Miniprotein binders against q9h3h3. Designs and how they scored, part 26

Target 1, 235 residues: q9h3h3
Amino acid sequence: EDGFTAEHLAAEAMAADMDPWLVFDARTTPATELDAWLAKYPPSQVTRYGDPGSPNSEPVGWIAVYGQGYSPNSGDVQGLQAAWEALQTSGRPITPGTLRQLAITHHVLSGKWLMHLAPGFKLDHAWAGIARAVVEGQLQVAKVSPRAKEGGRQVICVYTDDFTDRLGVLEADSAIRAAGIKCLLTYKPDVYTYLGIYRANRWHLCPTLYESRFQLGGSARGSRVLDRANNVELT

## First folded at step 18 (miniprotein)

Design PQ12
Fold by OpenDDE base, fold request of step 19:
Structure PQ12 (fold): chain B 235 residues (1-235), chain A 102 residues (1-102)
Amino acid sequence: as target 1 above (235 residues)
Amino acid sequence: EVRKQFEELIKRFEQAMELVEYLLELAERAAKNGDTIKARIILYIAEAMAEQARKIIEELKKLAEETGNEEFKRMAEEAKRIIEEVEKRLKEVQEKVKEALS
């Protein structure tokens, strides 16, 4: 990976956030329409900028599915950012514990499982599985990046409400695995995103809280989940 | 070998600077759209990249000094001028975002 790949991907994600999204909202759209929507907008074919021959003629930042229980609550992100800037100014040590406390204080507790897949059938199949799990209420919300011109890997993000709820994080992993996804998963709290903390951060903070590796014939979950902070297996 | 190392550092510097410039553009766009949260996120990343660029410059300077190569010295000085200009712009964008938050 090039030295700034994470930050580049972050920049692209930020740019994508500002463009229109293709959304299937299960709160307003019948679940029976999901298959047609997935067929119309397969992530491997939806292009970031609406390339000729793509199902989209206009730029698309993300393709997303909202579950019936989805509520867009990100907490007090502005307060979080203000507190973060004040903390930096204070010169106090910054630790993973500091970020956790800030997240709790400002109610910015969301996080996401991330998977990176090459464009193609496997990606579309993985996305379809995730989308179904969201619509069926096993997951709350997910998004996938559209195809870039460079043909790089696309990312699927599956969100959970609380990165401090270990059980909820593990349940989401189980749901993802149940959808047939076997690739490496990394879990990142959104607090790291909101504070611009990526791999090359000056504090050497690891934004990855958990890793999930698929295991054939292993635990009932079909995965091994590692707590990266403590280097402990949770499963 | 030293030349190759220097060229690799220059390449990394250019990549970092390109990313900073892109991030600044994005931050301005986010600010224009009234998304101050997004603007701040982008600026945090830009600061991190600028810091990385500074580290690369220090490595460039070190190599230039160790080799005594005047070309390398000039290139390191140019890189320093570039980062200083970008950091100035970064600060300007930061102040605009702060003003929008007040």
Scores: ipSAE 0.859, ipTM 0.931, lowest interface PAE 0.5, mean pLDDT 93
Fold by OpenDDE base, fold request of step 19:
Structure PQ12 (fold): chain B 235 residues (1-235), chain A 102 residues (1-102)
Amino acid sequence: as target 1 above (235 residues)
Amino acid sequence: EVRKQFEELIKRFEQAMELVEYLLELAERAAKNGDTIKARIILYIAEAMAEQARKIIEELKKLAEETGNEEFKRMAEEAKRIIEEVEKRLKEVQEKVKEALS
């Protein structure tokens, strides 16, 4: 990727986090309304700043779906950040193991499967599949970025509760694949996000722990999941 | 060839600086909103980008020295002044966020 694309996307994500979200909450909204909501707010048409002719007239940071089991518990993120800053000051070596331990210590264990898709039918179809899976309880929570003015790729984030639970991570991959999604997926723990660790980090840490590739005619899961840290296939 | 390399480094430097400035704006916004977690995340990214800018400056200096081109030296020096100013602003925002955490 040219320049600082990952960091630009991160900046845009941070900006988006501060704007209003379009949310379908399955805890308070009947599942029967999902199709109408998806039709009203297709991600490819929802614009980041509420452009004329878009379904939204006001800025939208994210479009999200919350499942019945969704809990916004993110652990002790402030404590995590404080410990991280102290660690940097100490000059102690920083490894993926260090970040894992910090995450565990502060109970910041959430992570997400990420997919990047161009605006259009494929994106909207993928999002609809994910949203259904969330409402049906196969997934807990997901969000998608709205359409940017530049027409760049949109990101779908599908969260899991614990990046250290390999089975849970793999189950989420399976659910995503069952929803008909065939694109490349990458899994990133939120601890890396909370600590601002992206591709250009000075510690050369890779924030992507897992990679899922669709496999035609393959295993029951329909994907191959690679542990990037150990370079081992898990499926 | 060397000029092209130098211009590409300058372009990359400008991209890094633009991003740092944007991130600083976002951090201040997050801090004003009371979202110290978000502010810290943004600042971490800003620090990373500032570090990248410093690396680019070192490459600019190296190319300037190797060529003996006074124009390149001046441009590298200007880039250094720019990053130092931005780092000062970054530090100020960091302190503001720290105060909010106290």
Scores: ipSAE 0.858, ipTM 0.930, lowest interface PAE 0.5, mean pLDDT 93
Fold by OpenDDE base, fold request of step 19:
Structure PQ12 (fold): chain B 235 residues (1-235), chain A 102 residues (1-102)
Amino acid sequence: as target 1 above (235 residues)
Amino acid sequence: EVRKQFEELIKRFEQAMELVEYLLELAERAAKNGDTIKARIILYIAEAMAEQARKIIEELKKLAEETGNEEFKRMAEEAKRIIEEVEKRLKEVQEKVKEALS
């Protein structure tokens, strides 16, 4: 990625968070309605600003699916941010271990698998597979970015409750692979997002904890997962 | 080749500054909406981009000194003035968010 692409995408994501979301909530909506909802709002056709001819007339920040077990509890994010600012002021060294400890202390443990796909049938099909896995309880929550005017790649985010639960992270990878997704996946804890830590951070922290690559005929999981912090394969 | 390098640094500086300006707008919007968590996230990114802009300015100054090119020196000084102004605005937005947290 050239220049400040990661930070630009982060800014766009922050802007999108403040706009209305298209949500399918499996806690309140029957699973039988999912297919009709997916057909009505295919991510490749939903536009960020409600362009003429799109399924949406108003701006849409995200398209999301909430599973039956979904809880919006993100821990003490305000306390996390306050502690982070105090830590910066102290001039103490900041390491990945520091961030992990902050996350644990403030119960900010969520993370997400990320994939970037070009607009089109493959994206819509991938999203449909993920949405079904969420509604069926294999995944807790997922979201996808709407189509931008420039026709750039769209991002699908699949969340897990605890980035410190390695088994849970791997189970989510397996569920994504079972949905037929073969692209590269990266896993990022939300603590890095909440603290504004991206590629160009002054501490040289890598916000990616895990990387998943699809493997034909390989392990029963159909992917190889790399622990980026330790440079060790987990599968 | 040196001119090309200098022009590339200027381009990167402009990109960083454009992003900072956008982030400040977003932070103000988040603050107005009462989303202090979001406002703080945006401000952290803005601080990081401002720091990157500062690093680019140091590289611009170095190239200007090494070449002795007066035009490059003037451009580097202008970039410094720009970032100083934006950093003042960043601090103002930070104070507004802090007030919203109190």
Scores: ipSAE 0.857, ipTM 0.930, lowest interface PAE 0.5, mean pLDDT 93
Fold by ESMFold2, fold request of step 19:
Structure PQ12 (fold): chain B 235 residues (1-235), chain A 102 residues (1-102)
Amino acid sequence: as target 1 above (235 residues)
Amino acid sequence: EVRKQFEELIKRFEQAMELVEYLLELAERAAKNGDTIKARIILYIAEAMAEQARKIIEELKKLAEETGNEEFKRMAEEAKRIIEEVEKRLKEVQEKVKEALS
């Protein structure tokens, strides 16, 4: 209810998707070049629109790292969207289970861990750790937003292949924590993004599936992961 | 207090309409780029915002009736006119995107 903040951020993300990206692609670039690339393009200094004094002279929508095993497959998103529109006219109820089944049927199974950090050293350090984990093969693909003119928080997205594979999602959380990241993480399946479902949706669906909090006394995984739909701890 | 409540609803309505207008521009840009998947995502968000704006209009109408305030009544009718124009444009953009799918 806060002036549609989630929907504004979604609109800005859609705009960013359509501008150029800065990509380190481990499939075509030697891993030994990563540290130089990270030093050249720290996310706290890369500007959204190419401000004077920034390392980029042109707009940048996202900064991304693709791992050697990255094999992009969004699934049948066009079919997902068509089925979604038909479902809404059918009179059938729409629940989280409905979204899960649509995602499975159309093979739109990816999702992402999200973290929000203010511009500065902590953001750049977190991104560097994530980027190294991707190039080393512990994670497959990640992106970070550039610095906005307003200087607000930036987002790191770390993708996983299958939100229904809880072990795989938890292993990604563990890899993020092993990179030294201690902030709050939230997990959103991509099916919600492809269907435009944000806070102001009429079904009151919660697009955040999991929350991960770093635990100082943690055991094997170093975090507590809460399933938001069922209000149960997974770890 | 009622005037403050009415003004807050108007502000929220205006925020929703500004966001819909921006989303429609982005959807047209995505469609021009051939990205109909993204255009449909953006239009789903725009529809959600238009629905929120309609709910706000119902609240504005209710306050105008309860107070008998003619200024509030005129402002609620202006908001209704605005959403009707925006929804017309929303439908036009939806049709352009639908044709791009074929």
Scores: ipSAE 0.857, ipTM 0.924, lowest interface PAE 0.5, mean pLDDT 90
Fold by ESMFold2, fold request of step 19:
Structure PQ12 (fold): chain B 235 residues (1-235), chain A 102 residues (1-102)
Amino acid sequence: as target 1 above (235 residues)
Amino acid sequence: EVRKQFEELIKRFEQAMELVEYLLELAERAAKNGDTIKARIILYIAEAMAEQARKIIEELKKLAEETGNEEFKRMAEEAKRIIEEVEKRLKEVQEKVKEALS
């Protein structure tokens, strides 16, 4: 019904994963070099395939920043995928609880806050704020898509290490807001990504666990966070 | 009226098939790179798209039957032939990835 937009974006993300990335790694690069790096590679100007006149001459799949304390751990994703395939042959029902239990069992606990912004100063400013928060230790790892086609929105992904740690997920939301981000954020556990579950899935699952909306007039410069599974406000 | 509805379904079917073909290319690329986890992700998405395409074919067949339109019937049968061939290739890529895991 929707022209399969989510699935097209997923395919492009899979392709991007396999192309070179531009990475600022705070574990091996002095934090004092960050501002120069950000000025050299603004996401609104870094092109997906290295267009003439862009700062990159080669394809770029993602622009990423790794924090000082970043310790990559995807968990047992191969075991997760095997168990998923076996479960589907069992005839048992698939629910959000099924996905949560699979993720816990295989320690595939990471997830991400997502935001979508048009190319331009707002995107570049938002990315710079996120990148600084990562290097300063308030966030652990983030990436942003390069500019692809004209008028296309770009995505910033901010990762957390455990979607079952609600406090940790909310702390990441707060750090994003402290960086001056006011747009809608949605949170997706990585288990859905590793199992290829997007809008056009036959179980009608919603991969978005939380939504965060900026709310100036509420409890200071915070956000209103909704738990989509239980339809309950967490803030 | 019904012709416009049928043509819209055909366009959606073609969009789904184009996406499946692209996903199969990506899955083969991921498998060639040794990234079987990514290849399986991509194949899960391709399978979901193939399922959507089959739902579209059932709608096409229903419209062809309700109208008695022979052109619609032939187009629905051609769509069925196309997805059967695509699903065969999908299965072959899935088996290739499964073998790489052993």
Scores: ipSAE 0.852, ipTM 0.921, lowest interface PAE 0.5, mean pLDDT 90

Design PQ12
Fold by ESMFold2, look of step 18:
Structure PQ12 (fold): chain B 235 residues (1-235), chain A 102 residues (1-102)
Amino acid sequence: as target 1 above (235 residues)
Amino acid sequence: EVRKQFEELIKRFEQAMELVEYLLELAERAAKNGDTIKARIILYIAEAMAEQARKIIEELKKLAEETGNEEFKRMAEEAKRIIEEVEKRLKEVQEKVKEALS
């Protein structure tokens, strides 16, 4: 049915991780330089492989902004992967609660809000708003994919440090909306990424935990957030 | 109708196999970089795709049996030979990643 779209995107993301990144790091770079950097490297013009006429001459895997409060903490990913492999041989059932418990036990708690946008002004404007929110301290870290050769949709990822902290995840959604973002957002815990679990998985797990839809006059966050597993509105 | 259904399954099988081959190349690159965590992620995805391809083969065999079509039977057996070779390479890359951990 779906042609393994999620798995193709996952493979491209894995490859992108291994190529150079363009990074604005607020921990070492003055905030006053951000606007010039954004103008130099708009995500709709930065090409994945350094096409002629691009601002980049070399491949770029990701464009990223690190906030002043960004403190990397992946947790015990090696232990997570080992426990995952052992669990599969045990014959015990695999459920969303299984993944949650593994993430907690190994302290692999980060996750991300995702938005998918076509190349162009709307993408560049959305990225600029997110990048400013990161440098100003409302968000901690974000990245955006460069332009694909065929001009398919690009992705912005906005990270949070604990997917089990529901209020923290909703606060990040609110900060994204305050930056003027009105498109659909989906939230995915990183535990699914580290275990290679995408749409075509044998347990029929859904890696998307939340959906956020913008609405005027709604909650203070300006969005309606749905828990995908239970079809329950959180806002 | 059944021939079109069979041909769509073959196309989907080929898509899965191409993806597995690409993932195995990526896993080897990650291992050479010393990133065994990423190599394992990539191999988990490759295993999932191989499992999907096996399920497609079972559907191909079912259609071949239901129709008695000998061309469908031959194509299902060719798909089986292809996945067996790909799974052999998958195991070889898994062993390379284990060696990098040692």
Scores: ipSAE 0.851, ipTM 0.921, lowest interface PAE 0.5, mean pLDDT 90

Design PQ3
Fold by OpenDDE base, fold request of step 19:
Structure PQ3 (fold): chain B 235 residues (1-235), chain A 102 residues (1-102)
Amino acid sequence: as target 1 above (235 residues)
Amino acid sequence: EVRKQFEELIKRFEQAMELIEYLLELAERAAKNGDVIKARIILYIAEEMAEQARKIIEELKKLAEETGNEEFKRMAEEAKRIIEEVEKRLKEVKEKVKEALS
């Protein structure tokens, strides 16, 4: 990746978080309305700033779907950040294990599978599959970025409750693959996001915990999942 | 080849500076919205970009010294002045954000 692409995308994501979201909440909206909502707001056509001719006239930060079991419990993120700042001030060594322990201590255990797709039918179809899986309870929550003016790749984020639960992370991968997604997936714990840790960092921390590659005729899961920290295949 | 490397480092430095400026704007916006968590995240990214810029400057200085090129030395010193000013602004914004969220 050229330059600070990851950090630039992070800045754009932070900006998007502050704008209104288009949300389908399965806790309050009947599942039968999902298809109409998806047709009204296809991610490839929803524009970041409400461009003329788009389904949205106002800025949209994210398009999201919440499942029945979704609970916005992010743990003690403020306590995590305070502990992180204190750790930096102490000059103590910082390792992936350090971040894992901080996450556990503050109950900040959420993480996400990430995929990047070009705008178009394939993106909209992928999103529809993910949204269905969320509403059906195979996944808890997902979001997709709206279309940028330059027509760059859009990102789909599929969240899990606990990045330390390998089975839960793998189950989410399986659900994504079952929805017909064949692209590369990367899994990132939210603790790295909350601490502003991306690819370029002074501690040489890798925010990607897992990588999933689609495999035809492979295991029952239809993917190979690599533990990036240990360089071990989990499937 | 050394010139090409130097130019690439300058480009990366400029990208870092541009990103820091944007992040500072976003941090102030997050603070105005009362979003403490987001403001901190943005500032952490900005601090990291400043650190990366410092590393780039050290590489620029090294290349300037190795080549003895006076133009490269001047450019490296200019980059150092720029990052020092940006770090000052980053500190000011950080203080302003803390005050706004208190």
Scores: ipSAE 0.859, ipTM 0.932, lowest interface PAE 0.5, mean pLDDT 93
Fold by ESMFold2, fold request of step 19:
Structure PQ3 (fold): chain B 235 residues (1-235), chain A 102 residues (1-102)
Amino acid sequence: as target 1 above (235 residues)
Amino acid sequence: EVRKQFEELIKRFEQAMELIEYLLELAERAAKNGDVIKARIILYIAEEMAEQARKIIEELKKLAEETGNEEFKRMAEEAKRIIEEVEKRLKEVKEKVKEALS
């Protein structure tokens, strides 16, 4: 009985958010420099706290790539959080529809595809493919966690700007698959992250909106995407 | 049997308290950095953990009453004192975050 695994992982992510990031920013750095940067900072070798022999001497929370068209838009997150607190004291039911409405009302529309890979060549290769897709404009922004001391799986996050735009989310899935990614992908709207809502929550909300599975004999790109909220296949 | 259940609940309660303590330190760090949004996220997680810890205390009290075990009774009362102090600190950190909003 582990009970608190999701909360511990969330705490680690919050801590990582506050440590320095290693960023390749295509808005200020020529695309021709990307391959050298990737070779210098492979996610399987960049350590969370700057271990001896690592490429980094200081703590690294995340490794990230920003595309040329990346335009940060946080939306009204403070208003979202205030409305959420008021909702909890109001006695109104808290449902997936309530969360969607809060996100729309406050323009907190971003979300992310997530993938988990063990440290090693497959992780570094997957990250490199995603990073190139971002710099080439097929994706907007992505990040990957550094190597933890315990050597557990690492996460790649690929962001989209509007989780309510189903076609845009599916286009991002296609771009990820075109980079050669074959593992399970899950999609989480950022509204759940900003409200601290993880799998073990008292409202029984499911923060995963979509799942994408690669099928060997499937569609042209091999994606089979399931809408977890409605339990229907989109592809 | 019942002793094993009680000890497992105490272990879970201690794990929850340790994680809440860590979360509160992270929330204070976020607030000091001026990141009020991050601090609020962390506090939401801590509040959920505190609610789960309260449910553990309810189970501890039930087992202590059912067995009449004085050791279980003392441990359940100590757990209650611990979470009351943690919830007081949680409220203090929430107040700091609201003030940082300036």
Scores: ipSAE 0.798, ipTM 0.894, lowest interface PAE 0.7, mean pLDDT 89
Fold by OpenDDE base, fold request of step 19:
Structure PQ3 (fold): chain B 235 residues (1-235), chain A 102 residues (1-102)
Amino acid sequence: as target 1 above (235 residues)
Amino acid sequence: EVRKQFEELIKRFEQAMELIEYLLELAERAAKNGDVIKARIILYIAEEMAEQARKIIEELKKLAEETGNEEFKRMAEEAKRIIEEVEKRLKEVKEKVKEALS
């Protein structure tokens, strides 16, 4: 990766978070309307700033789908941030275990599977599969970035409620694979995001907890999941 | 070979500076929106980018010293001045954000 790509993408994500979202909420919208919504707002055509000819005339930060069981619970993120700042000031060692403990203490346990796909049919198809899985209750919530002016890859984020629940993380991977997704997946706890920890950091922390690779004819899950912290395959 | 390495470091430094400037703008926007959490995240990233820029400058200085190239020394010194100014602006924005969100 050239330069600070991860941090640049993070900045763009932060900017996108502040703009309006296109949301399909399965709690309030019948599942039968999903296909029409997907057809109306294919991620490869929805533009970040509402370019002429796009389905959106106004800026869109994210396209999201909320499942029936979706409940936004981010925990005490402000408390987490305060504790993080205090920890930095203390000069105490900072490890992945430290971040895990901070996350647990402040109940900031959400995480996400990430996939990066080029704009086009494959992206839209992947998103449609994920959106269906969310509406069907196999996944809780997902979002996809709109098309940028410069093009480039779009990101799909599939959230889980607890990055410390390995089984739940693996179940989400299985659901993503069942939706027909074959690309590389990386899992990142949101605690790293909330603390501004990306690839380039002074503590050499890796924000990627798990990596999932598609496997043909192998495990019942259709993927191999690697615990990056321990360098152990979980499947 | 050394020139190529030096130019690559300069490029990375410039990328870091550009990103910091963008992040500072975003932090102010987040603060204006009352989004405390977002403003903090953005500032954390900016602080880390500043730290990375400092590391790049140290590498630039090392290369300049090892080669004895006066042009490289001047460029490394300029980069140091730039990062110091950016860090000052970062601090100012951080305080402004803190005040706005208090």
Scores: ipSAE 0.860, ipTM 0.932, lowest interface PAE 0.5, mean pLDDT 93
Fold by ESMFold2, fold request of step 19:
Structure PQ3 (fold): chain B 235 residues (1-235), chain A 102 residues (1-102)
Amino acid sequence: as target 1 above (235 residues)
Amino acid sequence: EVRKQFEELIKRFEQAMELIEYLLELAERAAKNGDVIKARIILYIAEEMAEQARKIIEELKKLAEETGNEEFKRMAEEAKRIIEEVEKRLKEVKEKVKEALS
C-alpha cells in the first residue's frame, strides 16, 4: 500500500496479537520435537484465518518460539503509558532522549530485530534457522507472522531484553546472521511499540534504532550495523 | 501539476481516515478482552493518525487559498468536516474503552 504503510502493518499486528498463537515453548517442550513442529507449521503455509488446505483450521495471529532461558518481563508498561500521557500534556519537548529516559525509568527495555520476507522456501528456511537458534539458546524469543495474503511479505521478530545493551543487541544480530540470514534487519525498542509511535508521528521520532546490512565477504560477524540515533557505524 | 499534488494529499487523508476507523474497532476489541495496555497502544496510534490528518488538511487549505480554486476549497472544507466527525468518534471510543475497563 501507499502512505502510512508502517501504521497499517502496526494495526494488523495489533489484531494478530489478539488472535491465537502457535507456540513452541522450549521451557516445557523437548528440543527434539522442534524439527517436526517446524515441518508441520511452516510460516508460508500457516494462514492468518485458517484457509482451506492450511495446516491450521483456526485463525493464527503469530507463530512463536520461546527459548529455555526466556523470562518474560515487560516492565512497568502501564506506568510508562501514564507517564507518556502526562508528558504530552506538560508541553515539554519530546525527543529521542525523552523516550530513552521513559523506557529506563519504567524498565521497559526490550526490543526486537525485524526482517521482512516473501512467502516461500526462503522465509521458511530463515524462520527454521531462527527457531533453532532460540531453542539452542543463542536467542531468547522470536515470532513470525502467518500468511495473510498471497504474495504479501511476512515479518520475523527476534526479541532482545535490553535495547540499551548495545553489545547484547549486536550479539543477537550476529546470531541471526549465523543462522544464514542475509536480508536487511531493523531494530526497534519496544518502548516505541507500547506508545504507538511509528514512522508517521508528529515528533519526527525514528523508531528504528539500528539497521543491519549483511556485507559480501563481511566482517567478523558478516554485518554492518548503523546506529540511527547517532548516525555512526558500529561494526 | 498542482491538481496532482492536491489529489495525492486527499488520497493520504482518506487512507488515514480508513485506518483510524479500523483502529477504533480494534481498540474496542482489546477493551472487551480486558487488555488495557493494548487498547491504549491502539488508541495512541489512532490519535497520531488524526494529528497527521490534521497536518494534511492544513496543506490542503494552503493550496486552496494559494490557487483560489473553489473545488479545492470545497474539498478542504469537506476534509475538515470529516476529521471533526472522526475525532468525535475517537473520543467516544476512548470513553467506551475507559468504561469497559472499569
Scores: ipSAE 0.846, ipTM 0.916, lowest interface PAE 0.5, mean pLDDT 90
Fold by ESMFold2, look of step 18:
Structure PQ3 (fold): chain B 235 residues (1-235), chain A 102 residues (1-102)
Amino acid sequence: as target 1 above (235 residues)
Amino acid sequence: EVRKQFEELIKRFEQAMELIEYLLELAERAAKNGDVIKARIILYIAEEMAEQARKIIEELKKLAEETGNEEFKRMAEEAKRIIEEVEKRLKEVKEKVKEALS
């Protein structure tokens, strides 16, 4: 986009990362408490800065659910960043294969499905379905942005462990669809995030690896997934 | 038509400048938190926005040259002066962040 929308959203996400999070952690909280927590903190009502009438009185950067098997491990991100800086001074070409190899070498393999929804019932319902899928073990970890003052779209991020494991990425897509979500999904490997690579970049890299579109009469999973790098349908 | 194209480029340049300033504030905040990885991510984004802004300036200069429009030439040169100042600020923030994390 001409207005650097992806880059503005990235800046807001960086800011949000540094504020407190509201977390339902299935590793320490009984699953039976999830429905009450979801009812108390619908993402369309949780405000970024604790506005009057919000369920939160303090700023919230993200609302998150950690599955019982969630074990944080971002890999060697500092080594990844150092190697990236060295590559840029080397004169060697930077391609999507470059990013994939850096991610593999430094074990920075996580990625995420993204969806953008306006505040309201659809967002809250989508988040509740995702949160239940995480607590039930079909997904490992997810987060959703709180409501901004402007009332613009909010984002749900559903993480996967290994973007090179196509089966795992497609299984996460299927779990998201099974939660009743029908909107466009896009998949971004975390390596792009850690290197600050968004839509407007000098290498013309596409940080979106997959797109998923829900369709009537599609595959058994009910979605059509396009590999953006190879322009190949996976379903 | 050419004027609309020039005005769109100016708007995109201004958006890039505003975003860089915001990113520099965030980078300093991440550094104060001791978050080396986050500070580097934010600075990578700011550096790329500066690169995009320089490409916009090249387009502005080309359009000004092709039309011979003196107002376009003046505006392109002002944009160049602005990005040079912003890049100096970016370098200063990079040094402050490096010092804070050392």
Scores: ipSAE 0.846, ipTM 0.915, lowest interface PAE 0.5, mean pLDDT 90

